VH-VL binders against Protein RESPONSE TO ABA AND SALT 1 (RAS1). Designs and how they scored, part 34

Target 1, 230 residues: Protein RESPONSE TO ABA AND SALT 1 (RAS1), of Arabidopsis thaliana (Mouse-ear cress) (o04515)
Amino acid sequence: MPNTSSSQSFTIFVDGWLIRHRYFVEQLMCASSLDETNRISLEEQQSLVAQFLSHCLQYYQEKFASVSLAGDNVFTFFCPPWFNSYAKLILWVGDFKPSLVFKLTEVSVADLTRHQKDRISSLKSETRRKEREVMRDFALVQQSVADPPVMLAARRVGAVGMVDGEETDLEEAMEVLKAGMAAAMNNADQLRCSTVGKVVEILTPPQAIKVLRTIGQLHLRLRDRDQERA
Below, E stands for the ipSAE of ESMFold2; O stands for the ipSAE of OpenDDE; V2 stands for 0.75 times the mean of E and O plus 0.25 times the DockQ between their complexes.

## First folded at step 19 (VH-VL; framework fv_ramucirumab)

Design x1 (from v3 with heavy chain E102P S104D; at its last look DockQ between E and O 0.72; V2 from the best seeds 0.77)
Fold by OpenDDE, look of step 19:
Structure x1 (fold): chain C 230 residues (1-230), chain A 121 residues (1-121), chain B 107 residues (1-107)
Amino acid sequence: as target 1 above (230 residues)
Amino acid sequence: EVQLVQSGGGLVKPGGSLRLSCAASGFTFSRYSMNWVRQAPGKGLEWVSSISTYSSYIYYADSVEGRFTISRDNAKNSLYLQMNSLRAEDTAVYYCAREGFPGDKYGMDVWGQGTMVTVSS
Amino acid sequence: DIQMTQSPSSVSASIGDRVTITCRASQGISTWLAWYQQKPGKAPKLLIYYASRLESGVPSRFSGSGSGTYFTLTISSLQAEDFAVYFCQQGNRFPWTFGGGTKVDIK
């Protein structure tokens, strides 16, 4: 059986995941509508929110597992084939920027209380701080590629060829890079999950549904994987 | 109690039509995607069709595409399968089945009792 | 379409026996796999979902494992009520497809 790469395996997972994602988005759309016929109880709203969050968490859990095992394929997760061209332009560490959630919240919810706004503002500041930390760590990992031993090896490869032992050094450096990249990805994903979760905690169920609807729809648009409707 | 109760089916000539119904109770029907699955006598299970909670997403098996129509009425907690241009190969017990709630549970966790459809000259 | 190949088609076992059923997918399906039990004249019953998660109310002697293209259903100690036909089903891509079934008979 052909060895499926980690990224391919994840892509396969996402295919199934997207089917369910569409179902959730449909429910969120209906739940957020003003149509009385589609009104669901507060309890049901809470349930829907919780289930959708769980659904999203499942995505990142699977991604985490795949990234951790990706090895050389870890780089594919930074520019995933499952995203369309537009999505690739706005990616931050392989997915949407966590702070985007605040913009989506602003657009989706018109009736935030003052208290909610204050809490969201505080959370936004914290999230941005953490984004910077992730970026710093990511930058450090990238800088490691320019370390003198690696650069010397690279220069030699270009000029005279690799000397015995230099290949191993380069390989080791690449492993460190890969590990660092994987770690950065995982940290970013954790921040994404955390940010969405915390925003939802600030919001009422109806407000949360509106935000999650927007997030869900965005994900569908970025993936552009429309299955043929029968 | 969570249950699906089916009705319809019976004997029909080739080229004929039948309508199957599935009535849901004991759960919020509008929150669940629904399926039809059939089983020919002495054979295995065959997925026929699926419909999402609010009918935005509908899927058919190639064997029934263009002949069968899945639909639902959430106000009536009912699922339907309109079967047209029936063929002998469509002879089977038909089951309606609920998909588990999206998120952490998948698969078809609640099934109707089944209804027999016989297509014969 | 994703073809699901189930094996064996039938197995004879005794009460208390360990029974293992396998399901192979023609392509990767991650963990989007369910197992069903069907008794004669009855509708299928969900046993396992997401490859390895036990459905509520299902005895712990049932377990599922696998990912990608290879999956197994195991009955650790066969009971009298376990004599039935078992089916795997992939939920990764439409159309949903089932394995051919495995009949577990009493020896």
Scores: ipSAE 0.851, ipTM 0.942, lowest interface PAE 0.5, mean pLDDT 91
Fold by ESMFold2, look of step 19:
Structure x1 (fold): chain C 230 residues (1-230), chain A 121 residues (1-121), chain B 107 residues (1-107)
Amino acid sequence: as target 1 above (230 residues)
Amino acid sequence: EVQLVQSGGGLVKPGGSLRLSCAASGFTFSRYSMNWVRQAPGKGLEWVSSISTYSSYIYYADSVEGRFTISRDNAKNSLYLQMNSLRAEDTAVYYCAREGFPGDKYGMDVWGQGTMVTVSS
Amino acid sequence: DIQMTQSPSSVSASIGDRVTITCRASQGISTWLAWYQQKPGKAPKLLIYYASRLESGVPSRFSGSGSGTYFTLTISSLQAEDFAVYFCQQGNRFPWTFGGGTKVDIK
């Protein structure tokens, strides 16, 4: 019986996850409305925020499991089929850049206090530093396996007389690169999750609902395959 | 404590109409999507319809689309199924069921007691 | 539509027996699979969600496993109260679909 690739299996998971995601976004839209018909208590707003974050965490937990089992399919996670073509052009390490949340907060929340602004500014600086660290660490892995490009070039030009062990060296280098790609993805996803969590901690529940609504709506737009181009 | 209480079933002739009701209590109704599921006598379960938390997303089984209308009133904690143009094959026990999200569950975790609908001449 | 094929249709078993029920999806559904128990004259009761997670209050003798297209529900040591009909249901995409059911009866 043919096995579905790790990336194809994750795409199938996402189909079900998106059904639930739409329902969460619906609730976030209604909870942030000034329409009195859709008011929920502050306690229910806190619960909605926590549950939406848990829903998003489930996505990255399933992604982590899929990437860990990817083997040769790890490269697909950097250009993932569950994003539409437009979204793929703006990806950072296979998904949205963690610091995007600060732009989304700025456009979604108009009533930040001075204290909140200071905390967000500090977090923004910390997040950008960690983004550079993720890229630096991955670049070091790429550099450590860069020696094999001569072996790849030799295969492409049809070089003859290759010594045994050169094929094994290339395969070993590819395995190091695959492991480094998986680690970079995991580190990036951890930063994505922690950054959103820290922003939510700074905000009041009504403010957090507005930011999470914007995040959820953007994710739908960039993952919706019905109309990829307008 | 958490419960769904149904009403509105009965005997109706083919082509007739019925409206099923499902009253929720013990939980925040507007936080959950809802389903109708039916079971013909001696048969298995068949999903009929789903409605999202604020009615933005509504789905029907092909067998009932165009004839049945799901709706909810969050202010009254109530779910409804308007069944028009009823056919003999619609004869079943109808259950309302809460989907176990938002939360950590991904199945129908609370069910009503069931309402019998009989369509016969 | 995703067809859910459940086997066996019926099992005659004694108290203490191990019972395994199989559910196959016609297409991949990841882990979006739930199991229900239904006793005569009653509404279904959720046992297992997300293929393997046990619902609160369900005895630990029930377990679920599988992903993709092949799933199992196992009752490790059948009890008198476990004689019922069991259904699987996929929640990966609409329309939601159920297996045909497995009746577990007294031998």
Scores: ipSAE 0.725, ipTM 0.882, lowest interface PAE 1.2, mean pLDDT 86
ESMFold2 (binder alone), look of step 19: mean pLDDT 93; pTM 0.954

Design x2 (from v3 with heavy chain E102P K105T; at its last look DockQ between E and O 0.84; V2 from the best seeds 0.80)
Fold by ESMFold2, look of step 19:
Structure x2 (fold): chain C 230 residues (1-230), chain A 121 residues (1-121), chain B 107 residues (1-107)
Amino acid sequence: as target 1 above (230 residues)
Amino acid sequence: EVQLVQSGGGLVKPGGSLRLSCAASGFTFSRYSMNWVRQAPGKGLEWVSSISTYSSYIYYADSVEGRFTISRDNAKNSLYLQMNSLRAEDTAVYYCAREGFPGSTYGMDVWGQGTMVTVSS
Amino acid sequence: DIQMTQSPSSVSASIGDRVTITCRASQGISTWLAWYQQKPGKAPKLLIYYASRLESGVPSRFSGSGSGTYFTLTISSLQAEDFAVYFCQQGNRFPWTFGGGTKVDIK
């Protein structure tokens, strides 16, 4: 009888993913703290960056599969149990906002060239436009659910009994909303992945390691269920 | 070229100690978490211990916790298992194994040749 | 601890046969499952990781499937070198745990 929901299945995946995530953050912290004479080679730095990005991509690939099968559980992905309560207050479409990476880059990297700053500024503007586009597309789905028959049915449930067909109309509206939520999540995740990837392409390997370390550490802090015991 | 070469096994009386060594070559050792896995004669595989890439995360099977100590020295590309207070049930072939994670591999992709530990009076 | 139950414990098969080995986890483990082959006197060899991904250098006649609590390893056309013991292993949560093994014998 008990079914493992898509969000419960994803939470189980995350348990194993976090073990490997901690190992990657350990490596990023060590690599970012070494002086010039003790740093791992440029080739190893590039390898670490590529492997961490692949590790993060695996997370979103599994999330995409889970969200695609979510059905009624898509709402849980917007308020996910694998994030602590503080993290949930800063989520955008169920995860970090793609443009957060620009703030993390600014905090983590002290030696950006003017060329890098210009490229990052351009990317930041493009990313913010795409963020608004995701929200606009989702808002259009919400408007279609707020069609007069649905709102009339909802008002009647609150004040009087239902009329013929109102339960079916509400069910159909919820299916449209669930599909729109899944689409918004997938579009948001694609933007998250592409934005981080493009920032890393602008940065040198030592700079990228510092940014990815900060991202990795933040993800650990935001997933700690008990902030008092972190 | 990728290799894990083990040493340090042997015969010991109950209550004795041994230290197993595992020397890595052909890959960047500090990029990989490491495991010890044992296999009693004619039996299946049993995980013993794991250590993260820079030793920040260390785990033991309940049967060995408090008696065995895993460690690594990344400068020497070496993994160790200090085994104290040995018991007859610790008799097994001990393998070191790296967990493959150079990208997306999530299994123990390289194993040492195994070292026999015999605990017998 | 997550118990891994393999079946069958042994199977007798002929060259060319399709062999399927199953592994059940006592709790969900998502896709954090690996399959190993072990020949007498040798260390285990990784065949499949992440439930279904073929390790480099492993013949394509090996395949894995499953997610959650039920997993299979399939050898599509058994070869002489495939007679060995096969183990599954979960990597979702510590302690890592192995199945009891499945011996694939000629006969």
Scores: ipSAE 0.715, ipTM 0.878, lowest interface PAE 1.2, mean pLDDT 85
Fold by OpenDDE, look of step 19:
Structure x2 (fold): chain C 230 residues (1-230), chain A 121 residues (1-121), chain B 107 residues (1-107)
Amino acid sequence: as target 1 above (230 residues)
Amino acid sequence: EVQLVQSGGGLVKPGGSLRLSCAASGFTFSRYSMNWVRQAPGKGLEWVSSISTYSSYIYYADSVEGRFTISRDNAKNSLYLQMNSLRAEDTAVYYCAREGFPGSTYGMDVWGQGTMVTVSS
Amino acid sequence: DIQMTQSPSSVSASIGDRVTITCRASQGISTWLAWYQQKPGKAPKLLIYYASRLESGVPSRFSGSGSGTYFTLTISSLQAEDFAVYFCQQGNRFPWTFGGGTKVDIK
């Protein structure tokens, strides 16, 4: 059986996931409309929110599993083939920046209470702090590539070739890098999930639906290959 | 009780038309994607068509594309399959089926009782 | 189209037996696979979704496993009511496709 790479396996998953994602986005769009014909009960709204969050969580759970097993393919997740060219320009650690959720909230919800604004502001500060932490960790991992043993090995490869044992050192260094990168990705994804979840907790169901609609639509736009033809 | 009740079907000549109906009850119909699946006598299951909650996404099997039309009326909690240019190969029991909601169920979890369509000269 | 191949096409078993049915996909479908039970003259019934999740109300003697291209439905201890035809279905990509079915008969 052709050993499907971790990234390929994840891509296959995403193909199925996107079908359901489109369905959710359609529902969120209708639920957020002012059309009385599409009005759903509060209970239904809550259910829709919960189900969509679960849907999103499933994505990152699967991604986590794939990243953890990716090995050499971990780098593919930082520039995923499932994103279009536009998406690649705005990627932060392989996906959207967690703090983007606050901008999307601001654009999607016009009737935030003062209390909600205060809570969102606090959450925003916390999220940004955590983003910086993720970036620091990521930077440390990248700096490890410049460690003397790795650099020496790299220099030798260019000049004289690798001496016995240096190949192993380089391989080990690469493994450390890969592991670190995977960890950074996972932390970033966790922050994404957490941030969305916490924002939704601050919002009423109708407000949450509007934000989630926007997030859902964004995800589709970032993955839509047809936009590359435009 | 969650249920799908089907109607329509029957005997038709090749080239003829039929319309199948599926009435939903016991759940919020507008929140579920719906499917038609058919089964020829003594054969396996064949997916025919799918329609999303508000009809933005519609899919057909190649075997029925251009001849069949899936539609829904959420206000009436009803799913339809308009079948035109019917062929002998379209002879089957047709089922309407609900797709479970992502996060809880990912299969077709509720099925109608089926309706027989026979295309014969 | 993704082709789904079930094996065996039929199996004869006794009450209490362990029964295993396999489904192979022509290409990777991740875990987007469902299993259905169909009794004569009845509509299919969902048993397993997402490859391994048990549908509500389905007995625990049913289990699903697998990912990618190879999947298995297992009945740990066959009961009288389990004699039926079983189908796998991929939900990874349209068109949805079913396996050819496996008939479980009484020995």
Scores: ipSAE 0.851, ipTM 0.940, lowest interface PAE 0.5, mean pLDDT 91
ESMFold2 (binder alone), look of step 19: mean pLDDT 92; pTM 0.950

Design x3 (from v3 with heavy chain G107A; at its last look DockQ between E and O 0.85; V2 from the best seeds 0.81)
Fold by ESMFold2, look of step 21:
Structure x3 (fold): chain C 230 residues (1-230), chain A 121 residues (1-121), chain B 107 residues (1-107)
Amino acid sequence: as target 1 above (230 residues)
Amino acid sequence: EVQLVQSGGGLVKPGGSLRLSCAASGFTFSRYSMNWVRQAPGKGLEWVSSISTYSSYIYYADSVEGRFTISRDNAKNSLYLQMNSLRAEDTAVYYCAREGFEGSKYAMDVWGQGTMVTVSS
Amino acid sequence: DIQMTQSPSSVSASIGDRVTITCRASQGISTWLAWYQQKPGKAPKLLIYYASRLESGVPSRFSGSGSGTYFTLTISSLQAEDFAVYFCQQGNRFPWTFGGGTKVDIK
């Protein structure tokens, strides 16, 4: 009897999404090869970049829908089963940190111009600032749950039952926390998508293909369930 | 004019071999994963095999694995199905089909006209 | 393997009728479902992808819905050219599997 939670439904979606992800990574690997027989036109390189980004957008659109229906399942999205155990050690708000893309760009592209480097540096600073804003906003939500009325109700659990009204305060605090977690996730995902998009805008199509190849290969490795047994 | 044009069917005795071809035109062939789907006379559709854009991922239905080989030549815009050790139950119209990706479609949006394969004595 | 079960196997209908065809998956497939139309002597034609997205050039009287294990194809007002066989197909996990088909005939 499968549990039809929103997180389990999203895991099933990811199975089909990964099949097509492999096809895109295959194309990115071939397009980045120095092998003349595998090179595609600049127009087709631009198309491949755009369509890989559209494929990634589908993932986050389905994630947004699933998180919106999550209720209590929002906690699962912070430690998601569609990532293997190694990937879970490096998660930030349930997925990779937006600024990781800058390190991946640095290791994938050797021929950045000075102008590109300046633009990337500026974007990196902006992205780190927005990352802090996401964390600050979520910290404020966590603070509201720890307010004294909630803590007083929790301390009284060890006495004879809870007083009426205290149960309502706990329920309200939990709903605020769940909403705050969902909001943090959605804001983080928007920052992830916009940051990758802006990096790709700075790069030439051949450079973008190398970065997206690295991103795609890493995501396959960190979603591979076989690695959890090694 | 996006199309897939098939050739290579016919009548063959059990245990024999045939090679089906599917020629693509009007689109960039190397961007699409490809499928073979068959339909026995008066019956429904049955998936046979799939091949990824550069042949790194290949899948077969259990009923044909070990006997059929899917391949593609991106330089010739062509898809192939080598069918060996043919059986009566392989008798069907065979379709090639591409899997579209635009707008995250991921469904078979272009089909060949079909090629009849008959396996009988 | 994911078994796809279509209902009904056939339906007799008149021009202008609303027709609903259902497709059930033996296990969850999320939204990885497509609908195809096939006329005699022709290859299948894609109608709906991703459970509910209409393929380019397909009339708006066709619509799809569902996710998970239960899906529907609806033709809001049958036309003469809609008398055909309809198949669902899951694209979530290999092997790809099709429903048994639903024949829509003239009443």
Scores: ipSAE 0.812, ipTM 0.928, lowest interface PAE 0.8, mean pLDDT 87
Fold by OpenDDE, look of step 19:
Structure x3 (fold): chain C 230 residues (1-230), chain A 121 residues (1-121), chain B 107 residues (1-107)
Amino acid sequence: as target 1 above (230 residues)
Amino acid sequence: EVQLVQSGGGLVKPGGSLRLSCAASGFTFSRYSMNWVRQAPGKGLEWVSSISTYSSYIYYADSVEGRFTISRDNAKNSLYLQMNSLRAEDTAVYYCAREGFEGSKYAMDVWGQGTMVTVSS
Amino acid sequence: DIQMTQSPSSVSASIGDRVTITCRASQGISTWLAWYQQKPGKAPKLLIYYASRLESGVPSRFSGSGSGTYFTLTISSLQAEDFAVYFCQQGNRFPWTFGGGTKVDIK
């Protein structure tokens, strides 16, 4: 049986996940509508929020598992085939930038209290700080490729070929790089999840539903292959 | 108690029509996607159709596409299957089934008791 | 369509026996697999979802495993009430598809 790559396996997962994602987005859209006929109780709103977050968490849990097993395929997750061309332009470490959630919140919720704004502002600052940390770590991993042993090996490959032992050094360096990249991806995903979760904690259920609707819709737009319009 | 109670079905001639109903109770019906599954006598299970919470997403098996229509009325906590142009091959027990989502279940966790549809000349 | 193949089609076992049923998908379905139990004249009952998660109220003697294209349902110690037909179902892509079923009979 052709060994399905980790990224392919994840893609298969996402296909099934997206079916349910659409269902949730539909519910969020309905719940955020002003139509009295679709009004759901506060308890139901809270439940919907919790369930959607759980749904999103499942995605990143599965991604984490896949990234951890990806080996050479880890690079595919930085430019995932499941995203459309537009999505690829806005990707930060393989997905949406965590701080984007604040912009989406601003656009989705018009009635934030002063207290909520202050809390969101504080959270935004923290999130940006953590984004910088993730980027620093990521940069360090990338710089490791330029380490003398790797560079020497690369130079030799170009000039005289690889000498015995240099291949092993290069392989080891690549493993370190892969591991570092996987770690950076995981950290980024954790930050994404955490940021969304914390924003939701600041918001009322109706406000949260509006934000999550926007996030959910964004995810669909980033994944929609031009084929569904045909 | 969470339950699905089915009604409709019966004997119909080829080319005829039937409407199946499924009444939900004990849970918020408008939060769940619903399915129809059928089972021919002595055979396995066959998925027939699915409908999302607010009917934005509807799916049919190829065997029933264009003949069957799934619909729901959330205000009445009811699921329907309109079956037109019935064929002998449509003879089966039909089940309505809820797709659960709690804990990322996404499987059919509640089933109706089933209703028999017999298409015979 | 994703084809689901169950094996065996039937198995005879005694109370206390370990019973294993397999389900193979024609293509990868990740962990989008459920197992159902059906008794004669009754509706199916969900046993396992997401390949390995036990449905609430289902005895712990039932377990599911697998991912991708190969899945297994195991009954660790068969009880009298476990004689039934079992079905796997993929939930990765529409149309949903079921395995052909496995009948567990008393020996």
Scores: ipSAE 0.891, ipTM 0.964, lowest interface PAE 0.5, mean pLDDT 92
ESMFold2, look of step 19: ipSAE 0.810; ipTM 0.929
ESMFold2 (binder alone), look of step 19: mean pLDDT 94; pTM 0.958
ESMFold2 (binder alone), look of step 21: mean pLDDT 94; pTM 0.958
OpenDDE, look of step 21: ipSAE 0.789; ipTM 0.913

